# Miniprotein binders against q9bqp7: the designs that were tried, part 112

Target 1, 240 residues: q9bqp7
Amino acid sequence: VPQNWFPIFNPERSDKPNASDPSVPLKIPLQRNVIPSVTRVLQQTMTKQQVFLLERWKQRMILELGEDGFKEYTSNVFLQGKRFHEALESILSPQETLKERDENLLKSGYIESVQHILKDVSGVRALESAVQHETLNYIGLLDCVAEYQGKLCVIDWKTSEKPKPFIQSTFDNPLQVVAYMGAMNHDTNYSFQVQCGLIVVAYKDGSPAHPHFMDAELCSQYWTKWLLRLEEYTEKKKNQ
Below, E stands for the ipSAE of ESMFold2; O stands for the ipSAE of OpenDDE; V2 stands for 0.75 times the mean of E and O plus 0.25 times the DockQ between their complexes.

## First folded at step 10 (miniprotein)

Design Ge1 (at its last look DockQ between E and O 0.61; V2 from the best seeds 0.00; counts 0 for: pae E 1.7 > 1.5)
Fold by OpenDDE base, look of step 10:
Formats: C-alpha cells, structure tokens, sequence
Structure Ge1 (fold): chain B 240 residues (1-240), chain A 97 residues (1-97)
C-alpha cells in the first residue's frame, strides 16, 4: 500500500462537459521546472530485471546492426514516433486550426493502422497538453484527451513494429496513462475529469492497431502501482 | 496471453530444431531470431536465454562467428538468474564452438 495515498479521481469535478468547454482542444505548454516528469519517474524506477533485459536487448541489437546501425535504428524509431504524433495532432485538431496538413505525414502505415480507432474518437478536449499534479509533485505531457466510444479517455498513442495484443505487453504505458489521468484530474488548468484510459498500439505495416481500453477499475489498480513507483523515485532522490 | 506467446516461442524453437536437422541453417537462424524477438517482448529472462542458446546452435551449425557473442548474452542471463541448469546448458553449447 502506498504511504502517500492520493485519489486518482477528483470528487469535486464532474464528468459532464460544462457547456462552456472550449470547442478548441487545450494545448498547455510543458514548463521546464525541477518537477520530475512521469517518464523520468518510470525510467528511474524500472526493476533490476527490466534494466538488465533492456541492456541485453541493446547488446543483441548492436550485434545484429552494428554500433552505427543501432544508432540509426534508434534515431529512425524516434523519428517515426514523432512524425506519427504530429500527424495525429493534425488529424485530431479542428479544421480551423489546421495548418496546411503535410500530406506526407498522413501517408504512413501507422496512420493507416489507427484509422479504425479514429472512427471511434470524438470530442477532443486536449492535444499534446501538459499536466501537473501539484500535491504529488510530478508533471507530464499527455497525447490526447477525447471520447473513445462515448467514454472520455486519456489516450496514449504508441508505435510498434511488433504486435502488442495484451495490455501487459505495453510495459509501463498503463502507469503513464493513469499518471496523466491523476494529474489532469487535479490540475487547475482543466475543468473536467477523466475516468478511463486508452493505449493505442499502431503498427508500421498498417495492420489494425490494438486498442487497450482501461476502465475506471483498471485505472485505479494501475494508479496504486504508479503511486508506489512515485514513492520509490522520491526515496531514491532523498538518498542521492 | 503470455502463455500463448510462450507456446508460440516453443513452436518456433521446435521448427528451428527441425530445420537444423534438415541442414537448413539459414532458415533455422531466421526462425530462431523470431523466437528471440518474441522472448524479449515477453520479458522472460529464462526463455530468452534458452532461445538465445538455440540461435547460437544455429549460428554454430552455419559457421557464423556471431555464435560466440550470443553465448555470452545467454551466459550473462543465466548468471544473473543464478540458474545452475542454464549455466550448464550455456557451457554445453560453448563446447560446440
């Protein structure tokens, strides 16, 4: 049990959009501060086994690709992910705010992969927006807040070259999603609450993306795990 | 399920063994690599070590110098796990070099 328990959901916020919700998605800039990001917390609190296996995987990839090939591979993976997020932001943004859609960004297997998910996405409230949990003292940049199949979700878009049919195969992504949910639900910059999460794994070959829906119960379970990771991070920082 | 993924890896491993017996070393390497990738995605260190050793056997059969490096990866995993059985298996494969 976390020592510093805090609720994921804010009882003072209604799930109902106030009629005054801006038609334009929120895009709060991430401020550079001393507050740790969700990503930093998760990276610094990986298990010894996770760290060990990642290093072995790196060694394997270097063996196959060489040092330069591995650097190129890593750069390409990063670039593909970035371009995918930029394309999604362009797609999900209101038409009035659409800068000239770089049509080249839309011509990707990843975008093809998510088309069936995008059909079920509506009511976009935030895109690439910063969240801060003031009490728990962490920040993050969430990809999207929108309705998926009529349920308001924090949506996290992931790229993969390999099938990830199970939520367990998404590693710490569920923790990232609930961390963003909990922060958003208590961030004064947001007037609404989210109760659900969605991880979408898009595939390079254009095969149908896997949606991993997280209901309020599952979110609460992962939230407890997130709090434990945050406590571990905090303790590690005190001992440094 | 994780169990289904394990079964898929086991099926790949069996195919690799079959291909090795048939003298189809390049195909054996390809299938072994698939097994390795799936095992890393699953995140099971014991299974990773086993399929790495199988890949090493395929490399040895093909005369591929990468076998030595793969055996070292498997050894590091086996030592990290503290598995005497896996360490013994690693040494058995190493003796084939």
Amino acid sequence: as target 1 above (240 residues)
Amino acid sequence: SPDEIVKEIEKLAEEVRKLLKEGKYDEAIEEALKAVYKAYDLGDPELIAKVELLLAEAYIAAGDPRARYIIEIAKEIAEWLGSPELIEEVEKVRKKL
Scores: ipSAE 0.665, ipTM 0.906, lowest interface PAE 0.7, mean pLDDT 91
Fold by ESMFold2, look of step 10:
Structure Ge1 (fold): chain B 240 residues (1-240), chain A 97 residues (1-97)
Amino acid sequence: as target 1 above (240 residues)
Amino acid sequence: SPDEIVKEIEKLAEEVRKLLKEGKYDEAIEEALKAVYKAYDLGDPELIAKVELLLAEAYIAAGDPRARYIIEIAKEIAEWLGSPELIEEVEKVRKKL
């Protein structure tokens, strides 16, 4: 029961791109300002139980790997995620050639894992592009907006490797997708809107990635949960 | 689903106990670690404490000094839950050090 309910979809916009769509995907630069990011909101609204269990998980990982080993492990996981996103941006960008692609960037199990999903992706409209919800006062950086099996989606790419920090795995991924969607649908930098989401979990060993499609009804359900997390964040900051 | 994950953890726990009876301590540790990772992914603190204690039992059987640190993690979770039963289970395992 959010106090400041706001619709995820914009009735002033079509769910389809207009006939004069640009041939180059949008890449709106992220503006540094005071308003919170989607990921900050989600990190700051974890339950006390989840925070407690995360600390116990860190203790056991440090026991297995040592302090320096744990730092190296988390740094490598983070780097692999960055490399994966960079590779996907390169693959999906029509402006790049094979000469300009980093071959090391494109050679990974994660890229192999996602190949069967990429066959169904077309009509890329945005890549690594900033979104802002001016009314609800939050920002984000979405991975991709493209058609998946003929439906225009906000697409979120995730990597999976075991063992991993469990709280950041995929629990909040649907909230992240709908938060980006709602922001994009009300951002003046975008002339169209998106009503569907797609979460793609890629695997380090190259096994087939798992797509999780989110239709408009499912997106609306998660949007309500996102609004509650955003409200909790806002009230928390007033009492800080 | 969460219910299927719980069943998988229970199967792993039974395999750990079997391996311990067979004296295959290194294999028991490996299987117990799988159960621990799944329990953390599920986020069930009672189940986490139980599988951590099972891992500690395997470390004790193998003579691995890491057992005491795993017991401490289980103790902290049991105290967070306020479970007298889990606290007693922790102490039973600790006495085997």
Scores: ipSAE 0.467, ipTM 0.848, lowest interface PAE 1.7, mean pLDDT 84
ESMFold2 (binder alone), look of step 10: mean pLDDT 91; pTM 0.913

Design Ge2 (at its last look DockQ between E and O 0.81; V2 from the best seeds 0.64)
Fold by OpenDDE base, look of step 10:
Structure Ge2 (fold): chain B 240 residues (1-240), chain A 97 residues (1-97)
Amino acid sequence: as target 1 above (240 residues)
Amino acid sequence: SPDEIVKEIEKLAEEVRKLLKEGKYDEAIEEALKAVYKAYELGDPELIAKVELLLAEAYIAAGDPRARYIIRIAKEIAEWLGSPELIEEVEKVRKKE
């Protein structure tokens, strides 16, 4: 049980969009502060086993690809992910921002992969927007807040490359989502709250993306795990 | 589910053994690699070591020098786990090299 319990949901906020909700998705810039990011917290609180296995995987991949090949692979994975997020932001942005759509960004297997998910996405509230949890002292950049099948979700977009395996931090992705939810729900820059999460795994070959829907109950379970990771991070920093 | 992934890995391992018996070493390597990748996705160190050893056997059968490095990875995992059984398995495969 976390020593410093904090609720994921804010009872003072309504799930109902206020009539004054801007028609334009929020894009709050990430401020570079001494405050740790969700990603940093998760990375620094990986288990010894996870770290060990990642290193073994890296060694294996270097054996297979060579050092330069592995660097190229890592760079390409990063670039593909970045381009995918940029394309999604462009797609989900209001039409007025569409005039600058690089059509080349839209021509990807990942974009094809998520088309069926995008059909169920509406009511975009935020895109690439910073969240801060003032009490728990962490920040993050969330990909999207929108309605998925009529439920307001924090949506996190992930890329998967087949056949090349990458150790997806699939185990920490739900933690990332709930961390963003909890931060947003208590960030004064947001007037609404979210109760659901969605992880979308897009595939390079254009095969249908896999949606991982997280209801309020599942989010609450992962929130407890997130709090434990945050406490571990905080303790590690005090001892440094 | 994790259980389904384990079953898939076991199926792949069985296929690798079959292919090795048939002398289809390249195909055995390909299937063993799939098993290794799935084991890393699952994050089970014991299973990873076992399938790495299976891949090593396939490399040895093919005369591929990469076997030595894979055996080393499996050894490092076995030592990290402190598994005498797995260490013994690693040594058995190393003797085939």
Scores: ipSAE 0.585, ipTM 0.887, lowest interface PAE 0.8, mean pLDDT 91
Fold by ESMFold2, look of step 10:
Structure Ge2 (fold): chain B 240 residues (1-240), chain A 97 residues (1-97)
Amino acid sequence: as target 1 above (240 residues)
Amino acid sequence: SPDEIVKEIEKLAEEVRKLLKEGKYDEAIEEALKAVYKAYELGDPELIAKVELLLAEAYIAAGDPRARYIIRIAKEIAEWLGSPELIEEVEKVRKKE
């Protein structure tokens, strides 16, 4: 129970787009800022157990791969995620149809993995777009806002590699999604709002991606948890 | 689901034990690594320590010096948890070196 609760939804906004909304997805640029990002808040409020286990994971991976091998592994995980997001932005953006397209960018196990999900995605409203919650003072960069099976969602795309998966807890992914939702719903750059979330886990081997849909009730539950994490972050910085 | 992941880890652990009895040490190590990766994904410290010890047993059987480092990791987790049962399991594996 946060001390200062704040609503995730904005009662002054419609959750349906106006006829005058842009036909091109929004891409609000991320500005250099003094306020914390969602990922920074989550990193700074990890539990002591999570920190301990991540350090043990790093030790074992260095033993397994060597120092240089571990550096290469972590670089490859980030690169694959970055390329996946770039490919999805290209596929979902009308402007990328008129740009240079690399066939290799579009041919990956991850893209194959999400094909059945993409068939259910329509009405793309934002891609790789900055959000800011001016009242709660945090910023983020959301992956996608689009309809999934008829419901407007903040969509977050995740990659999973086997046998050496990234071990980041999925508990924080729902917090990331709702933090983006709350920021977008209270950001003056956006004229609409979103009540649902979707986390899509894509697989390197092309196996069907797993969607995790979050309805408004579930989003509200995670929003409360996000507010607690933000409060913890603020208290830590206030005491420095 | 979390319960399905635990069951998959248990299946991998039984495969490791079978491979060790058959003298297929490299295969046992590969299967044990899969169990370790899944245990870290789940974030269960007790399960992580147990599958790390199973991996250490596979390294010991193969004569691989990495066993000592894996036993150290399992010991650090057991001490973090304050589990006397798990600490005893660590020592039993350490004695096999």
Scores: ipSAE 0.580, ipTM 0.884, lowest interface PAE 1.3, mean pLDDT 85
ESMFold2 (binder alone), look of step 10: mean pLDDT 90; pTM 0.908

Design He1 (at its last look DockQ between E and O 0.75; V2 from the best seeds 0.00; counts 0 for: pae E 1.52 > 1.5)
Fold by ESMFold2, look of step 10:
Structure He1 (fold): chain B 240 residues (1-240), chain A 91 residues (1-91)
Amino acid sequence: as target 1 above (240 residues)
Amino acid sequence: SAEEKFAEIIEELAKVIDEYLETGDPELLKKIEELFKEALEIAKELGNERLIYLAKLALMEFKDAVETGDPDLMREVLYMLEFAVEEAQEK
């Protein structure tokens, strides 16, 4: 259905790194220019229904908290997300030790929430690393590439309070993962590819996180939907 | 140089954003927007199209992050500011 289809997997790459791969996870710097990011593409191509649901949720929150209260709420969401990702990068980094970590960084319900997932994670290959799709011209910042229960995955960590305040983010999470995967598989900074995805939804109260595993077939299905979103974004920007 | 002035404004901006995230003070949002606009004006005075685009993009994505509450957008803004400092110092 996409007018300019492109495969998600690269047949010239192995999903197993060779023996000379780096001993530490990759961390490619994010470079922003005219090339759109995955997050930007998805935000700019929300459906009218997604926009309506977001606006309704925001109005409910503003009614409950006031405008300033809503701003404070969102700042706390940003802080928790930032600290969650910083903590995970620290925990998963082989060059850091527990005594060198900020104790407050590791204290959160979200970190407690993912403990059972982390027990199944090994072989970390990339952390907080930029990816670029050279042909399709988009960029992203992936959270983690590691083995989950023996399968090499692009892993995306999501925070959620109860109830879930960002329905559209949950709706688009699989597209985000496959977009990162497709970019990584065609990025010259990486010597290997990944064919599986994992979305981990962590909870503020420490309740066990919810993993959403995506095998290669499911990733291919969502990849087609991602290509349509990227095409829609490109057409909108050409006409502006 | 004017590039160093741009980098100093972006470093200040990152500090104020961190303060906003830690305190939740909505008045800091006004200061953040003023700093973005100041950075954009310096980039325009330089005639540096790359810095102009970067400042515009960062401001737009910051506003979208606050409007949507999307922490992924905010994280991308913060990483983009780190890149902007390096870009301005290396020209």
Scores: ipSAE 0.575, ipTM 0.824, lowest interface PAE 1.5, mean pLDDT 83
Fold by OpenDDE base, look of step 10:
Structure He1 (fold): chain B 240 residues (1-240), chain A 91 residues (1-91)
Amino acid sequence: as target 1 above (240 residues)
Amino acid sequence: SAEEKFAEIIEELAKVIDEYLETGDPELLKKIEELFKEALEIAKELGNERLIYLAKLALMEFKDAVETGDPDLMREVLYMLEFAVEEAQEK
């Protein structure tokens, strides 16, 4: 049980969109103080097993590609991720704010992969927006807050070269999503609350993306795990 | 000004990172590290503890991103650089 329990949901916030919700998605800038990001917390609190598996994968890739080939591979993964998020932001942004859509950004297998998910996405509230949990002292950059199949979600878009048909295959992504939810629900920059999460795994080959929907119950379960990771991080930093 | 010079280095850093992302050239990693060090030195000269912190953190997170292949961490680095430019211009 976490020593520093904090609720994921804010009882003072309504789940109902206020009629005055801005037509334009929020984009709060990421302000970095001496506050860890969600990604940093998760990275620094990987289990020995997770670290081992990652290192084993890395060594295998280096053996296959060489050291320079692995660096090239890594850079390409980052580039594909960046371009995918830029394309999604462009797609999900209101038409009036559309910078000239680089049509080339839209011509990706990843964008093709998510088309069926995008059909069920509406009511975009935030895009590439920073969240801060003032009490728990962490920050993050969430990809999207929107309605998926009529449920308001924090949506996290992931690229993968391998099928991830199960939420368990998404590593710490569920923790990331609930961390963003919990922060947003208590961030004063946001007037609304989210109760659901969605991880979308897009594929390079354009095969249909896998949506991993997280209801309020599942979010609450992962929230407890997130709090434990945050405590572990905090303890690790005190001992450094 | 020293603030303008800081912003220029961060802008160059962002460009070199983008070039690295496009090319995967390992020599660009060295250049990125050098630019981060230069930015850190200017931040120290300015006595701006926030910029010093941002430059250190961004470098650390960049290294971690490259080591782990975490694209979210790399995105955070880029946003930190943008924020560092804004922070330098507001003073």
Scores: ipSAE 0.508, ipTM 0.809, lowest interface PAE 0.9, mean pLDDT 89
ESMFold2 (binder alone), look of step 10: mean pLDDT 82; pTM 0.780

Design He2 (at its last look DockQ between E and O 0.79; V2 from the best seeds 0.64)
Fold by ESMFold2, look of step 10:
Order: C-alpha cells, then sequence, then structure tokens
Structure He2 (fold): chain B 240 residues (1-240), chain A 91 residues (1-91)
C-alpha cells in the first residue's frame, strides 16, 4: 500500500475537450528537467529476477552476436520503433498526407499489423505529447490519446518479436499507460480527462496486433502498483 | 555565437545518433559520447544551467538505452535533443 496515495482521476476537470481550439491533436514538447520519466522509474525499480533475466538474455545475445553485434541488434530495434511511431503519428494526424523524406515509413509489417485496430480509432486528441504530474513529480511522453471503439483512451503502441495475447504478458506496459494517464489528468496543459487505456502490440511480420483494453477499474488497480514503483524509486534516490 | 555553436552541436549529435540507428556502427557510439561532452562544455560556457542538466541527463539516458535496449528511453533522448535546439535558438 503506497504511503503517499494520490488519485488517478480528477473529476473536477472537464470530461470533454474544450471547444476553444481547433480539433488538432495536442503535441506538448518534452521539457526535461531533474524529475524522472515513467520509463526511468520503471527501469530503476525492476525486480532482481527481472534484472537477472535481462542480463542473462543480453549475455546470450552477446555470446551469439558479439558485443558489437548486440549493439547493432539494439540499434535496429531503436530504428524500427522510431519509424513505427513516426508512421503512426503521420497516419493519425489530420495532415496524414505530409511529405515524407523516407516513404518506407508507411510500408512496414508493424503498420500492416495495426490496420484492424486503426479502423476503430477516432477523435485523436494528442500525439507524441509530453505529460507532467506536478504533484507526484514525474514526466512522460505518451503516444496517443484517442477514442478506441468509442472510449477515450491513452493508447500505447508497442513493437514485439513475440506474440502477447494476454495483458499479463505485457508486464510493465500497463504501469506505463496508467502513469501517463495520471499525469495527463493532473497536467494543466490538458483540459480533459481520460479514464481508459489501450496497449496495442504490433508484430514485424504483419500478423494482427493484439489490443489490450483497460477499463477504469483495471486502471485503478495498476495505478496502485505504479505508485509503489514511484515510491520505491524516490526512496532509492534519496538514499543514494 | 556560443548559442549557435550549441545548436549546431546538438543538431550534429541528432544526425550522428540517426546514423547509428541506421547503420549499427559501434564506432559512432564514441563520436556520440564526444559530442555530448562538447555540448555540455558549451552549455557551461553559456552559463545555462537548464541546458547543462539536459545535456548530462540526455547522455546518461542514451548510455542506459544502449545498455538495456530500451527503445522508449532512446525516443525520449531524441525528443530532449529537439527541445534543446529550440531552447538554444529561442534565447
Amino acid sequence: as target 1 above (240 residues)
Amino acid sequence: SAEEKFAEIIEELAKVIDEYLETGDPELLKKIEELFKEALEIAKELGNERLIELAKLALMEFKDAVETGDPDLMREVLYMLEWAVEEAQEK
């Protein structure tokens, strides 16, 4: 049980977007400071078992590929993720016909993988946008806020080499989503609330992506776990 | 000016990181670290504590992304560099 609980939702704010601005998705720049990001918190609070498994996997890859080969492998993972998110931002923007210097961004297995999900996505309100929880002191970069099958969601896009048909196989991804949700709901740059989450796992071969919908109750359960991870992070950094 | 030099170094840094992502050349990692350190020295010359902290943080997170293979952390690094260019040019 967290020692410093804070609610994930803020019912005092509007549940609907303001009508004062054009219907163009928000893109708040990531202004980093000394406060930690969601990704940093989660990496620094992995269990000892998770750290051990990651290190064992890394050493097996290095044995197979060499140290330089492993760095080449990870650089390609970074490249594919970057291209995937750039393509999605282009597709979901009102200006989806923007000229691309690398037109191959739109021609990938990952984009094919998510096509059936994109048909259910509408009302995009934010893309690649920074969020900051000013009270709990953490920052994040969320991928998308849009309606999925009529429900406004924080949507997180993931690339994966392995099928992840169940939300439990996405372990820290639900924590990431609720952390972004909590920050957005308490960020003065946003005039609306989000109560649901969606994790979309896309596959390089174009196989149909797995959506994992998170209703408000499930989000609240993961929010408690996120608060524990944030508290653990804060305690570790104080003790140096 | 020193502000223009900082922006040029950060733009070059972003280009070299993109080259690393495209090629996987491990020698580019040495160049990236050198460029981060050069950006930090120029930020210190400017006396801009926000840019100093950003340069230190981006270098640390870049190293951690490479060590762990975490693409979310790498994307955060790239977004931090975009902000750093805009901050240096906006004054």
Scores: ipSAE 0.654, ipTM 0.846, lowest interface PAE 1.1, mean pLDDT 83
Fold by OpenDDE base, look of step 10:
Structure He2 (fold): chain B 240 residues (1-240), chain A 91 residues (1-91)
Amino acid sequence: as target 1 above (240 residues)
Amino acid sequence: SAEEKFAEIIEELAKVIDEYLETGDPELLKKIEELFKEALEIAKELGNERLIELAKLALMEFKDAVETGDPDLMREVLYMLEWAVEEAQEK
């Protein structure tokens, strides 16, 4: 049980979109404070087993590609991720704010992969927007807050070269999503609350993306795990 | 000014990172590390503790991103660089 319990949901916030919801998605900048990000917390608190598996994968890739080839591979993964998120932001942004859509950004297998998910996405509330949890002292940059199949979700878009048909295959992504949810639900920059999460795994080959929907119950379960990771991080930093 | 020089180095850093993302050239990693060190030195000269901490954190997270292949960390690094420019210009 976490020592520093904090709720994921804010009872003071309504789940109902206020009629005054801005037509334009929120894009809150990261606050200018040295606060750990969600991604950093998760990375620094990987289990020995997770670290081992990652290292084993890395060594295998280096053996196959060479050291320089692996660096090139890594850079390409980052570039593909960046371009994918930029393309999604462009797609999900209101047409009036559309910078000239680089049509080339839209011509990716990853964008093709998510088309069926995008059909069920509406009511975009935030895009590439910072969240801060003041009490728990962490920040994050969330990809999207929107309605998926009529449910308001924090949506996290992931790229993968390998099928991830199960949420368990998404590693710490569920923790990331609930961390963003919990922060947003208590961030004063946001007037609304989210109760659901969605992880979308897009594929390079354009095969249909896998949506991993997280209901309020599942989010609450992962939230407890997130709090434990945050405590571990905090303890690790005190001992350094 | 030292602030302008800091902003210029961070802008160059962002460009070199983007070039690295496009090319995967390992030599660019060395250049990125050098630029981070230069930025850190200027931040120290400015006596701006926030910039010092930010530059250290951004470098650390960049290294971690490259080591782990985490795209989210890389995005955060790029955002921190943008923020660092803004922070330097507001003083």
Scores: ipSAE 0.525, ipTM 0.814, lowest interface PAE 0.9, mean pLDDT 89
ESMFold2 (binder alone), look of step 10: mean pLDDT 82; pTM 0.776

Design He3 (at its last look DockQ between E and O 0.85; V2 from the best seeds 0.00; counts 0 for: pae E 1.7 > 1.5)
Fold by OpenDDE base, look of step 10:
Order: C-alpha cells, then sequence, then structure tokens
Structure He3 (fold): chain B 240 residues (1-240), chain A 91 residues (1-91)
C-alpha cells in the first residue's frame, strides 16, 4: 500500500462535463516548476526485469542493424512518433484553427491505423495539454482528453511496429494514463474530471489500431501502482 | 546578452535535434551534446539555477531517450528546450 495515498478521482468535481462544451480544446502549458514528469518517474523506476528486457532488446537490435543503424532506427521511431502526434492534434483540432494541414502528415500508416478509433472520438476537451498534481508533485503532458464511445477519457496515442493486442503488452503506458488522469482531476486549470483511460496503439502498416479501454476500476488498480512508482522515485532522489 | 546567447544556442539545439530525428546521423548526436554543454556553461555564467536545471534535465532525458527509444521522453526534451528559451527571455 502506498504510504502517501491520494485518490485518483476528485469527489468535488462533477463527472458530467458542464454543458458549456468549450468550442476549443484546452492547451495548458507546462508550469515552470522543478517537478518531475510522469515519463521521468516511470523511466527512473523501471524494474530490474524491465531494464534487462530493454537492454536485451537493444543488444539484439544493435546486432541486427549495427550501432549506427540502431541510432538511425531510434531517430526514425522518434520522428514517426512526433509526426503522428502532430497529425492527430491537427485532426482533432477545430477546423477554424487549421493551420495548413500538411497533407503529408495525414498520409501515414499510423493515421490510417487509427481511423476506426477516430470515428468513435468526439467532444475533444484538451490536446497536448499540461497537467500538474500539486499535492503529489508531478507533471505531465497528455495527448488528448475526449469522449470515446460516449465516455470521457484521457487518450494516449502510441506508435508500434509490433502488434500489442493486450494492455499488458503496453508496458508502463497504463501507469502514464492514470498518472495524467489523477493529475488532471486535481489540477485547478481543469473544471472537469476523467474516469476512464484509453491507450491507442497505432501501427505503421495501417493495420487497425488496438484500443485498450480502461474503466474506472482498472484505472484505480493502475493508480495504486503509479503511486508506488512515485514513492520509489521520491526515495531514490533522496538517496542521491 | 548572455541570455540571448543562451536562447540562440537552445534554438540551434532544437534545430539540430530535429535534423537528427530526420536523418539519424550519429555525428549530430555529438553536436547536440556539445550544444548542451555550451548552454549549460552559459547558464552557469548567468548564475541562473533554473536554466542550469533545465539544461541538465534536457540533456539527461535526451540521452535516456536515445538509449531507450522512448518517443515520450524525446517530446519532453523538446518541450524543456522551449521552456528554457522562454525562461531566458523573461529576464
Amino acid sequence: as target 1 above (240 residues)
Amino acid sequence: SAEEKFAEIIEELAKVIDEYLETGDPELLKKIEELFKEALEIAKELGNERLIYLAKLALMEFKDAVETGDPDLMREVLYLLEWAVEEAQEK
């Protein structure tokens, strides 16, 4: 059990988005505080097993591609990720704020992959928006808050070259999502709360993306795990 | 000013990172590390603890991103650079 328990959901906030659908998605900038990000916390608190598996994968990739080939591969993964998120932000943004949609950004296998998910996405509340948990002292940049199949979710978009048909295959992504949820639900910049998460794994080949929906119960389970990771991070930093 | 020079180095750093993302050229990694060191030196000369922190964090997370292949860390690095520019311009 976490020593510093904090609820994921805020009982003072209504689950119903107030009827004033903001016509424009929120884009809150990250606050200029020396606070760890969700990604940093997760990266620094990987288990020995996770580190081992990652290193083994890296060594295999280097063996197959060479050292320079692996660096090139890594840069390409980052670029594809960046472009995919930019394309999604452009798609999910109101049409009036359409900077010239670089049509080239929309011509990706990843965008093709998520088309069936995008059909079920509506009511976009936030895009590329910062969240801060003031009490637990962490920040994050979430990809999207929107309704998926009529349920308000924190949506996290991921790119993969390999099928991830199970949520367990998404590594620490469930922890990231619930960390963003918990922060949003207690961030004063947001007047609403989220009770669900959605991880969308998009594929380079345009094959249908896998949606991993997280209900309130599953979110609560991962929230406990997140709190433990945050405590581990905090303890690790005190000892450095 | 030293703040302007810092901002210029960070802007160059962001461009070189973008070029690295597009090309995967390993020589750009060396240039990125050099630019981070220069930015850190200027931040130290300024005595700006926030800029020192941001530059150190961004460098660390960049290295971690490159090592792990984590796109989220790379996105965070780019954001930290934007923040560092803004922080330098407010003084």
Scores: ipSAE 0.462, ipTM 0.787, lowest interface PAE 1.0, mean pLDDT 88
Fold by ESMFold2, look of step 10:
Structure He3 (fold): chain B 240 residues (1-240), chain A 91 residues (1-91)
Amino acid sequence: as target 1 above (240 residues)
Amino acid sequence: SAEEKFAEIIEELAKVIDEYLETGDPELLKKIEELFKEALEIAKELGNERLIYLAKLALMEFKDAVETGDPDLMREVLYLLEWAVEEAQEK
């Protein structure tokens, strides 16, 4: 039970359309504040089991590939993730001018994997946009805010080489989503809020992506877990 | 100016990181660390606490990304570098 509980939703905000809103998705730049990011908090508060599994996987990969081979493998993972997110931002942008799009950027197994999900996505309101929780003092970079099957969601796109058919198998991904959601709902750069989340796990081989929808109640449950992780992070940094 | 030198180094750093992602050349990791350290020293010489923070955080997250293979950390590194350039060029 967190000692610094704070609500995920902002009762002073509406999730209804605003006639004065611009039609172009928001892309808020990073704030100039000195505070930790969601990804940093989660990295620094991994469970003992997560740390053990990561270390075992890393050592197995280094044994098979060598130290340089492991670094080369991970650089490719980074590249494919970067290209995947760039392609999605391009695809979801309402802009009609597509200058110098890399053809390889749009041709990937990951993009093939999400095609059936993209058909259900509409009303894009933010893309690759910074969020800040001014009270809890953390930042994030959310991937997308859009309607999925008629529900406005914070959408997080993930790449994976292994199937993740259940939300439990996505580990900290639900915490990322709710952390972004809570920050957005209390960030003065945004005039609306979001109460649902979606995690989309795309596969390298083009297999159909797994969507993991999170309604408001499920988001609230994961929000409590996020607050505990943020509290753990704060305590650890206080002692450093 | 020293701010312009900082921004130039960060832009070169982003370029070398992109080359590392595209080629997988582990020797580029040495160049990346050297550029991070150079940027941090210029930020310290300027006495600019925000540039010091951004350079230090980006370096720490780059190392963690490479060690863990976490693509979210690497994407964050690239956004931190963009932020650092914008901060250095603030009028």
Scores: ipSAE 0.536, ipTM 0.820, lowest interface PAE 1.7, mean pLDDT 84
ESMFold2 (binder alone), look of step 10: mean pLDDT 82; pTM 0.783

